# VHH binders against EKC/KEOPS complex subunit cgi121 (cgi121), part 24

Target 1, 174 residues: EKC/KEOPS complex subunit cgi121 (cgi121), of Schizosaccharomyces pombe (q9p7j3)
Amino acid sequence: MILPLFPETQVHVFVYENVSNCAAIHEQLISQNPIYDYAFLDAATILYKKQVYSAIIRALEDRRDEQMKTKTIHSEVILSLSPKTEISSAFRQFSMTKKSKNIVVVKIDSKLTEEEEFERLDKLVEGNRVEFSDEELQKLIDFKVLKKNYKLDPSTLENPLASILSSIALRGYS

## First folded at step 18 (VHH)

Design qo11 (from qn2 with K56S Y112H)
Fold by OpenDDE, look of step 18:
Structure qo11 (fold): chain B 174 residues (1-174), chain A 123 residues (1-123)
Amino acid sequence: as target 1 above (174 residues)
Amino acid sequence: QVQLVESGGGLVQAGGSLRLSCAASGFTFSDHAMAWFRRAPGKEREFVAAIAYTGSYTFYTDSVKGRFTISRDHAKNTVSLQMNSLRPEDTAVYYCAATYAWDYYTERAYEHWGQGTRVTVSA
């Protein structure tokens, strides 16, 4: 897909459930295998599409403004998901782990169609692709983790989207 | 309390060798990548080497490739940097650092730092 604010940048987002090889994927990530040049997120930490898009947009803005804090755009996406400024913390909070079961995969600067990218990614991920939708994400979320990551309280938990987006947008400004 | 304590620095002649060691405590060593950075006089701190949390993968800045070797001991919670064929340009304070991330080359990715150990290579 194309984001309106970044028409020259193609972005793809995929959701996989029941992934059996997250440990293997993680191994490739820590090795910095370029074939795995994606942002691999733990789906347990993602509740909304807009959460992901907001992080992507922020990462792209950082890149545009030459203000990236990380080395890669995908790492920047991970950082952008976090209300914290620490990269290590962001990875701890949102990145796929060896024990992850469900994942959200983000590709930025794709040269492929969504279908082509899927075919490529499908060779790397052993799981079931599901729709990238709030409905599907809501099935995969761990609210305990979500609450912890964004410090949600009962007052914000009823409609956490605003709080999440604010946390993403205002990171570093508090 | 998180601690990274470097040791092994000193004065050495060009062509010589040193082995730096860093002892880690106060955090889960086994899930952190470890790295060495260095700051030469009048220069910014720069990445030297990193090793993944598993110890299976190592990364080096180009200028030290083939000369430096990073390793870690999970049993002892230590990371080491074997420096061979040292050059005057390797003169710096060397810092041990730890990160949960795999953005190894990014200084800001590292959440824990040692105080550093000075390495001086004379011509």
Scores: ipSAE 0.901, ipTM 0.947, lowest interface PAE 0.5, mean pLDDT 96
Fold by ESMFold2, fold request of step 19:
Structure qo11 (fold): chain B 174 residues (1-174), chain A 123 residues (1-123)
Amino acid sequence: as target 1 above (174 residues)
Amino acid sequence: QVQLVESGGGLVQAGGSLRLSCAASGFTFSDHAMAWFRRAPGKEREFVAAIAYTGSYTFYTDSVKGRFTISRDHAKNTVSLQMNSLRPEDTAVYYCAATYAWDYYTERAYEHWGQGTRVTVSA
């Protein structure tokens, strides 16, 4: 997919459920294996497509403006999901872990079609691909984790989208 | 109370060796990557070496590769930097740091810092 503000940048987002090899993937991430240059997110932390797209857009804006805080655009997506500016905390809160079961995977700067990128990624991930949709994400979310990560009040838990997006957009301004 | 306490600094002649140690407390050491950064007089702090939270992967700035070795001891909650073949250019305050992230080279990624230990290498 191509975002209108970034017409030269192809982005793909995949969702996998019942992933059996998160520990092996995590090992590749901490070893800095370039084949695994994706953002691997724990699906328990993602409720909305817009949550992911907003983080991608924020990361791309920061790259465009030479304001990136992390080494790669994919690590910048992880940071951009966070309402705070702390890189270590963002990784703790949003990244896939060894014990994750469901994941959201983001590829930025892809030179491949969605299906071609999926074929590459499917060789790395042992799990079942599902649609990247709010309906599927809702089945995988952990609302307790979501509330904690975004400090959601009980009054916002019915429809937290605006609160979450505001947290992402206003990071560092208050 | 989170603490990183460095030790082992001092004065050494060029070609010599020193071993730095960092004792960690107040956070989950076994989930954190550990690193050493250094600040030479009048310069910004720079990355030296990092070790993944498992201990299995190490990373070094080019100028220290082959001379410095980072290691960690999960039982003692310590990280060490063995510095061999020291050069005057290695003179700096050395800082121990910790992060949950695997963005090892980025100073801003590190959430816990020690106060530093001074290393002076004389010709």
Scores: ipSAE 0.780, ipTM 0.909, lowest interface PAE 1.0, mean pLDDT 92
Fold by ESMFold2, fold request of step 19:
Structure qo11 (fold): chain B 174 residues (1-174), chain A 123 residues (1-123)
Amino acid sequence: as target 1 above (174 residues)
Amino acid sequence: QVQLVESGGGLVQAGGSLRLSCAASGFTFSDHAMAWFRRAPGKEREFVAAIAYTGSYTFYTDSVKGRFTISRDHAKNTVSLQMNSLRPEDTAVYYCAATYAWDYYTERAYEHWGQGTRVTVSA
């Protein structure tokens, strides 16, 4: 996919359920293996497509403006999901862990079609690909985790989209 | 309360060795990557070395590779930096730091910091 403000940047997002090798993937991430240069997110933290796209857009805007805080664009996506500016906390709250079961995987600056990127990623992830859609995401979300990560109260939990997107967009501006 | 307490700094002659230690408390040490940063007189703080939370992977700035070794002891909640073949340019305050992230080289990624221990290397 190509985002309108970033016409030369190809982005792919994949969702996997029932992933059996998150511990092995996590090992590759902490070792800095460049083959694993993706953002691996815990699907339990993602309710909406717009949540992911808003974080991607924020990361790309920060890169364009030379305001990135992390080393890679993919780690910047992880930070951008957070309402706060602390990199360590963002990784703790949103990244895939060795105990994760379902994941969302983001590739930015891809030189490949979606199908080609999927074939590459499918060699790394042992799980079942599902559609990146709000329908599939809502089956994988943990609402307790979502409430905690974005500090949602009962009045916003039934339709928290605006609160979440505001948190992503306004981080560092107030 | 989170604390990182460095020790082992001092005055040493060029070519000598020192071992720095950092005692950690108040957070889950086994989930955190640990690092050493240093600030030389008149300079910005810079990355020296990091070790992944498992202890299996280590990372070093180029100027210390082969001379410095980072290690961690999960039973004692400590991180150490063995510094061999010291040079006057290694003179700095050395800081212990911790992060959950695997963005090891980025100072801003580190959420916990020690007060620092001074190392002075004389000709």
Scores: ipSAE 0.767, ipTM 0.904, lowest interface PAE 1.0, mean pLDDT 92
Fold by OpenDDE, fold request of step 19:
Structure qo11 (fold): chain B 174 residues (1-174), chain A 123 residues (1-123)
Amino acid sequence: as target 1 above (174 residues)
Amino acid sequence: QVQLVESGGGLVQAGGSLRLSCAASGFTFSDHAMAWFRRAPGKEREFVAAIAYTGSYTFYTDSVKGRFTISRDHAKNTVSLQMNSLRPEDTAVYYCAATYAWDYYTERAYEHWGQGTRVTVSA
């Protein structure tokens, strides 16, 4: 897909459930294998499409403004999901782990169509692709983890999306 | 309490060798990548080497490739830097650091730091 504010940047997002090889994928990530140049997120931490898009947009803005805090745009996406400024914290909060079961995979600067990118990624991920939608994400979310990551309380839980987006947008300003 | 304690620094002649060691405590060593950074006189701190949390992968800045070797001991919670063929430009305070991320070259990614050990290489 193309984001309106970044028309020259093609972005793809995929959701997988019941992934059996997260440990193997994680091994490739820590080795910095360029074939795995994606942002691999734990789906247990993602509730909304807009949450993912907001993080992507922030990462792209950081890159545009030459203000990236991480080395890669995909790491910047991970950081951008977090209300915290610490990179390690962001990875701990949102990045796929060896024990993850369901994942959200983000590709930025894709040179391929969505279908072509899927075919490539499908060779790396052993799981079941599901639709990237709020409905599907809501089936995979761990609310305990979500509440912890964004410090949601009874007041902010009245409008979780607004709270999450505010946290993402205002990181470093609180 | 998190602690990273470096040791092994000192004065050495060009072409000589040193082995730095860092003892880690107060955090889960086994899930953190470890790295060495250095700050030369009048310069900013720079990345030297990193080793993944598994110990299976290592990363180096170009200037030290082939000369320096990073390793870790999970049983002892230590990370080491074997420095061979030392050069005057290797003179610096060397810092041990830990990160949960795999953004190894990014200083900001590291959440724990030691106080450093001084390495001086004479011409």
Scores: ipSAE 0.916, ipTM 0.952, lowest interface PAE 0.5, mean pLDDT 96
Fold by ESMFold2, look of step 18:
Structure qo11 (fold): chain B 174 residues (1-174), chain A 123 residues (1-123)
Amino acid sequence: as target 1 above (174 residues)
Amino acid sequence: QVQLVESGGGLVQAGGSLRLSCAASGFTFSDHAMAWFRRAPGKEREFVAAIAYTGSYTFYTDSVKGRFTISRDHAKNTVSLQMNSLRPEDTAVYYCAATYAWDYYTERAYEHWGQGTRVTVSA
């Protein structure tokens, strides 16, 4: 997949449910294994496709503008999901953990087709791939976590998407 | 309240050794990576070493590889930096830091910081 604003950057997003090996994947992430150079997100924190794409776009904009705060574009996606600028908190709030059951996986700067990247990723993740769609994401979300992560109150709960996207787009401007 | 308290700094001749220690309290030590950073006179703070929250993986800046060893003790909530074959260029204030993230080399990733301990290496 190619985002219109970044025509030379191939991006793939995968969703897995019922993942049995998140603890093993987490171990590879903390060891800095380059084979695992993806953004592994806890699906309990993701409600919309646009949420993920907005974070990807923000990370790519910051890279373009030499404003990245983290070491890799994938860690920048994790930061970009957060309404705040603290890297440690963003990882705590959005990254896959040892206890995660469902995940969203992002690959940026892929040299592979979606099918080829899937075949590679499927060797790393023991779970069931589902469509990256709002329908599937809504089955996996934890609304209590979403509300806490974005500080949603009664006025924003009727249309949380706009509040979430604003948080991603405006982070660091106030 | 979160506290990171460094100790073990001092004056040492080139070629000597020091062991720095950092006592952690007020946060869940066992889910945080720990690191040492240093600030030399007239320079910006730089990464020295980090250890993953499990203790199983360590990371070092190139200039200290083979000379410095980071370790952690989960029972005592401490992280240590064994510094051998010290050089005058190692003279700095050394800071202990903690992060939940695995972006170990990035200063901005660290959410908790100590006040630092001074190490002076004389020629």
Scores: ipSAE 0.776, ipTM 0.908, lowest interface PAE 0.9, mean pLDDT 92
Fold by OpenDDE, fold request of step 19:
Structure qo11 (fold): chain B 174 residues (1-174), chain A 123 residues (1-123)
Amino acid sequence: as target 1 above (174 residues)
Amino acid sequence: QVQLVESGGGLVQAGGSLRLSCAASGFTFSDHAMAWFRRAPGKEREFVAAIAYTGSYTFYTDSVKGRFTISRDHAKNTVSLQMNSLRPEDTAVYYCAATYAWDYYTERAYEHWGQGTRVTVSA
């Protein structure tokens, strides 16, 4: 898809459940294999589409403004998901691990159609693709982890989306 | 308390070798990638080498490739930098660092740092 205000940047987001080879994927990530040039997120930490898009937009804005804190746009997406400014913390909070079961995969600057990108990614991920929707994400979320990551309390849980988006948008402004 | 303690620095002639060591404590060593950075006089700190938390993958800045070797010992919670064929331009304070991320080349990614050990390479 094309994002508003970033017409030259094509973004694809995929959700996989019951991924059997997360350990193998993670190994490729830590090896910095360029074939795995994606943001691989633990789906247990993602509740809303807008959460992902907000992080993507923030990362793109950082890049536009030459203010990226990480080496790659995909790492910047991971950082952008976090209310914390520390890169290591963001990875700890949101990046997939060898023990992940479900993942959200983000591709920025894709030169392929969504279907073509899927075909490419499907060779890397051994799992079931599901729709990128709030409905599907809600099935995969770990609320305990979500609450921890964004420090959600009874008041903010009344509108979790607003709280999450605020955390993303205002990271580093506290 | 998190500690990274570097050792092994010193004065060496060009073409010589040094082995730096960093002893880590106070955090889960096995979960962290380890790296060496260096700061030369009058310059900014720069990436030198990193090793993944598994020890299976290593990364180097171009100027040290083929000369430096990073390794780690999980049993001892140490990371080492074997520096061969040293050059005057390798003169710097060398820092040990740790990160949970795999953004190895990014200084900001590292959450733990040592105090550094000085390496001086004479012509």
Scores: ipSAE 0.916, ipTM 0.952, lowest interface PAE 0.5, mean pLDDT 96

Design qo13 (from qn2 with D62E Y112H)
Fold by OpenDDE, fold request of step 19:
Structure qo13 (fold): chain B 174 residues (1-174), chain A 123 residues (1-123)
Amino acid sequence: as target 1 above (174 residues)
Amino acid sequence: QVQLVESGGGLVQAGGSLRLSCAASGFTFSDHAMAWFRRAPGKEREFVAAIAYTGKYTFYTESVKGRFTISRDHAKNTVSLQMNSLRPEDTAVYYCAATYAWDYYTERAYEHWGQGTRVTVSA
């Protein structure tokens, strides 16, 4: 997938459910294995495709503007998901853990087709790939976590997407 | 109250060794990667070494590879930096830091910091 505002950047997003080797994946992440050059998100924290895309776009904008706060574009995606400015907080909120069951995997700057990228990723993830859609994400979300991460209240829950996107877009502002 | 307290700094001759220690309290030590940063006179703070929360993986800035060794003790909630073959350019205030993230080289990723311990390496 190519984002209109970033025609030179190819992005792929994958969703896996019932992943049995999250602990192993996480181990590779903390070791900074370059083979695992993805943003591995806990699916329990993701409700909308637009949430992910918004974070990706923000990360790409930060990179474009040479304003990245993290070392890698993928960690910047994790940060960009968060309404908080603290990197550690963003990782706590959105990154997968050893205890994760379902994950959303984001690849930035892919040189491969979606299928080719999937074939590579499929060797790393032991789980069931599902469609990257709001429908599938809604099955995996933990609303308690979502509400906590974005401080959603009864008023904002009427339109959670708008609130989430605003949080992402306005991170660090008032 | 979160505390990171460094110790072990001092004056040493070039080629000498020092062992820095950092005692952590007030947060879940076992969940955090630990790191050492340093600030040389007139320079910005820079990454020196990090160790994953498991203690299994370590990371170093290029200039200290082979000379410095970072380790941690979960039982004591401490992180250490063994510095061998010290050079004058290693002169700095060394800071202990903690992060939940695995963005080890990024100063901003670290949410807890010590006050630092001074290391001076004479020529």
Scores: ipSAE 0.917, ipTM 0.954, lowest interface PAE 0.5, mean pLDDT 96
Fold by OpenDDE, fold request of step 19:
Structure qo13 (fold): chain B 174 residues (1-174), chain A 123 residues (1-123)
Amino acid sequence: as target 1 above (174 residues)
Amino acid sequence: QVQLVESGGGLVQAGGSLRLSCAASGFTFSDHAMAWFRRAPGKEREFVAAIAYTGKYTFYTESVKGRFTISRDHAKNTVSLQMNSLRPEDTAVYYCAATYAWDYYTERAYEHWGQGTRVTVSA
């Protein structure tokens, strides 16, 4: 996929449910294995496609402006999902854990087609791929976690997408 | 209350050795990566070494590879830095730090910091 604002950057997003090897994947992440150069997100924290895209765009903007706060673009995506400025907090809030069951996987700067990237990633993830859609994401979301991460209240829950996007966009300005 | 308390700093001659220790409390030590940073006189703080929360993986800045060894003791909630073959350029205040993230080389990733221990290496 090509984002309109970043036509030279190919991005792929995959969703897996019932992943059995999150602990093994997590081990590779903490070892900084370059084969696992993705943003692995806990699907329980993701409600909308636009939430993911907004984070990706913010990360890409940060990179473009040489204002990245993290070492890698994928870590920057994780940070960009968070309304908090603290990197550790963002990882706690949104990153896949050893106990995760459903995940969203983001690849930035892919040189492969979506299908080729999927074939590569599918060797790493033991789970069922589902469509990257709001419909599928809403089946995997934990609203308690979502509300906590974005401090959603009855007023903001009237339009949760707007609230989430605002939180992402205005991180550090609120 | 979160505390990271460094110890083991001091004056040592070039070629000598020191062992720094950091005692952690007030947070879940077992799920945090630990690291050492240092700030030399007139310089910015820089990454020295990190160890994953499992203790299985270690990371070093290039200038200390082969000389420094980071380790951790989960039973005691401590992280240590064995510094061998010390050089004058290793002179700095050494800081212990903790992060939940695996962005080990990024100073901003670390949410807890000690007050530092001074290491002086004479020529």
Scores: ipSAE 0.917, ipTM 0.953, lowest interface PAE 0.5, mean pLDDT 96
Fold by OpenDDE, look of step 18:
Structure qo13 (fold): chain B 174 residues (1-174), chain A 123 residues (1-123)
Amino acid sequence: as target 1 above (174 residues)
Amino acid sequence: QVQLVESGGGLVQAGGSLRLSCAASGFTFSDHAMAWFRRAPGKEREFVAAIAYTGKYTFYTESVKGRFTISRDHAKNTVSLQMNSLRPEDTAVYYCAATYAWDYYTERAYEHWGQGTRVTVSA
């Protein structure tokens, strides 16, 4: 996938449900294994495609402007999902944990086609790939976690997209 | 109340050794990666070493590889830095830090910091 604002950057997003080896994946992440150079997100924290895209775009903008707060573009994506400026908090809020069951995986700067990337990633993730869509994400979301992460209230919970996107866009501007 | 308390700093001659220790409290130690940073006189704080929350993986800045060893004790909630073959350029205030993230080399990733312990290496 090519984002209009970043035509030279190929991005792929995959969703997996019923992942059995999140603990093993997490072990690779904390070891800084380059084979696992992805943003592994807990699907329980993701409600919309636009939420993911907004975070990706923000991360790419930060990189473009040489304003990245993290070491890697993928970590920047995780940070970009958060309304908080603290990296540790963002990871706590949105990154895959050892206990995760469903995940969203983001690859930035891919040199592979989506299918090729899937084949590569499928060797790392033991789960069922589902469509990257709002419909599928809605099945995996934990609204309690979502509410907590973005401080949603009853007035915003009915249609939280605007609030989520605003939180992402305005991070650091409170 | 979160606390990171460093100890073990002091004056040592070049080629000597020191062991720094950091005692952590007030947060879930077992969920956090721990690190040592240092700030030399007139310089910015820099990454020295980190250890994953499991204690299984360690990371070092290039200049200390082979000389420094980071370790942690989950039972005591402590992280240590064994510094061997010390050099004058290792002179700095050494800070203990904690993060939930695995962005180990990024100073901003660390949410908890100690007050630091001074290490002086004489020529």
Scores: ipSAE 0.905, ipTM 0.948, lowest interface PAE 0.5, mean pLDDT 96
Fold by ESMFold2, look of step 18:
Structure qo13 (fold): chain B 174 residues (1-174), chain A 123 residues (1-123)
Amino acid sequence: as target 1 above (174 residues)
Amino acid sequence: QVQLVESGGGLVQAGGSLRLSCAASGFTFSDHAMAWFRRAPGKEREFVAAIAYTGKYTFYTESVKGRFTISRDHAKNTVSLQMNSLRPEDTAVYYCAATYAWDYYTERAYEHWGQGTRVTVSA
């Protein structure tokens, strides 16, 4: 997809369930293998498509404004999911780990169609691709993790989307 | 109480060697990447070397490649920097740092910092 404010930037988002090789993928991430230059997110932390798009938009805005805090746009997406500005904490809370079972994968600055990017990614991920949709994401979320990451209390649990998006949009003003 | 305590700094002649050590406590050492940064007189702190939490992958700034070796000991919760073929431009305060992230070169990625150990390399 192409976002209106970023017409030269192609973005693809994929969701995989029942991934059997997260440990191997994680090894490639910590080794800095450029073939694995994606944002690999733990799907247990993602409830809505809009959550992911808001983080992507925030990362792209920060890149445009020369305000990125991390080395790559994909690590900036990981940071942008967090309500706080601490990079280490954001990785701990949102990134795929060796123990992850389901993942959301983001590619920014793709030079490929969605199908072509999928063909490359599918060689790296041993799991079942599912639709990037709120319906599928809701099956994979861990609500305890979501509540912890965004500090949702009883009043915000009735409308978690608005609270989550506000946290992403207002990060850095606290 | 999180602590990173550097040691092993000192005065050495150009061409010499020093080994820095950093003892870590108060956090889960085994899931953190460790790094050394340095601050030369009058300059900003810069990345020197990092080692992934597994110990398998190391990363170096170009000026120290082949001369410095970072290593870690999971049993003792320590990270070390072996510095060989030292040059006067290596003179700096060396800081140990820790992050959960694999954004190794970025100073802001590091959540825990030591107070530093001074290394002086004379001509």
Scores: ipSAE 0.764, ipTM 0.904, lowest interface PAE 1.0, mean pLDDT 92
Fold by ESMFold2, fold request of step 19:
Structure qo13 (fold): chain B 174 residues (1-174), chain A 123 residues (1-123)
Amino acid sequence: as target 1 above (174 residues)
Amino acid sequence: QVQLVESGGGLVQAGGSLRLSCAASGFTFSDHAMAWFRRAPGKEREFVAAIAYTGKYTFYTESVKGRFTISRDHAKNTVSLQMNSLRPEDTAVYYCAATYAWDYYTERAYEHWGQGTRVTVSA
């Protein structure tokens, strides 16, 4: 897909459930293997499509404005999900871990169609692809993790989307 | 309280060797990558070397490849930097740092820092 404000940038998002090889993928990430140059997110932290798109948009805006804090655009997406500016904490809170079971995978600057990128990614991930949709994401979320990551209280949980999106959009202005 | 304590700095002649050590406490050492950064007089702090939390993968700035070796000891919660074939341009305060992230080259990614140990390399 192409976001209207970034017409030269192809983005793909994939969701996998029941992933059996997160430990192997994690090993490749810490080794800096360029074949694994994606943002691998723990699906337990993602409730909405808009949450992911807002983080992607924020990362792309910061790259455009030469305000990136991390080395790669995919690391910047991980940071951009966080309400805070601490890179180490953002990785701890949102990235796939060795123990993750369900993941959201983001590719920015893809030179491939969605099907072609999927074929590459499917060689790396041992799991079942599901639709990137709010319905599927809701089945995979851990609400306790979501509440903790965004510091949501009962009064804001009636419509947490607005609070979450505000946290992503306004990070660094408070 | 998180603490990173560097040691092993000093004065050494060009071509010589020195071994820096960093003792870590107050955080889960086994899930953190460790790194050395340095600040030369009049310069900004720069990345020197990092080692992944497993100890299996190491990363170096180009100017120290083949001369410096980073290692870690999980039993002692220490990280070390063996510096061989030292040059006057290696003169700096060397800092130990820790991060959960695998964005190893980025100073801002490191959440824990030591106070530094001075290395002076004389001609």
Scores: ipSAE 0.784, ipTM 0.911, lowest interface PAE 0.9, mean pLDDT 92
Fold by ESMFold2, fold request of step 19:
Structure qo13 (fold): chain B 174 residues (1-174), chain A 123 residues (1-123)
Amino acid sequence: as target 1 above (174 residues)
Amino acid sequence: QVQLVESGGGLVQAGGSLRLSCAASGFTFSDHAMAWFRRAPGKEREFVAAIAYTGKYTFYTESVKGRFTISRDHAKNTVSLQMNSLRPEDTAVYYCAATYAWDYYTERAYEHWGQGTRVTVSA
């Protein structure tokens, strides 16, 4: 897919459930293996498609404006999900861990169609691909984690999307 | 309270060796990457070396490859930097740092910092 504000940038997002090899993928990430140049997110932290797209847009805006804080656009997506500017905390809160079971995987600057990129990714991830949709994400979210990551109080739990998007946009004040 | 305490700095002749050590406390050492940064007189702080939380992967700035070795000891919660074949250009304050992230080269990624230990290399 192509975002209207970034017409030269192709982005793909995949969701996997019941992933059995997150520990192996994590090992590849910490070794800096370029084959694994994706943003691997823990699906327990993602409730909405718009949450992911807002983080992607924020990362792309920061790249455009030469304001990136992390080394890669994919690590910038991880940071951009966070309401704060602390890179270490953003990785702790949103990245796939060795213990993750369900993941959201983002590829930015893809030169491939969605299905071609999926074929590459499917060789790396041992799990079941599901649709990137709010319906599927809702099944994988951990609301306790979501509440903690975005500091949602009872007044915002009915409509957390607006609070989450505001946190991403206001980084550091949520 | 989180603490990173560097030691082992000092004066050394060019061509000599020093071993820096960093003792860590107050955080989960076993899930953090560790790094050394340095600040030379008149320059910004720069990355020197990092080691993944497992100890299996190390990363170095180009100018120190083959001369410096980073290592970690999980049992003692320490990180070391063995510096061999020292040059006057290695003169700097050396800082130990820790991050949960695997964005090793990025100074801002590091959430915990030591106070630094001074290394001076004379010609």
Scores: ipSAE 0.787, ipTM 0.912, lowest interface PAE 0.9, mean pLDDT 92

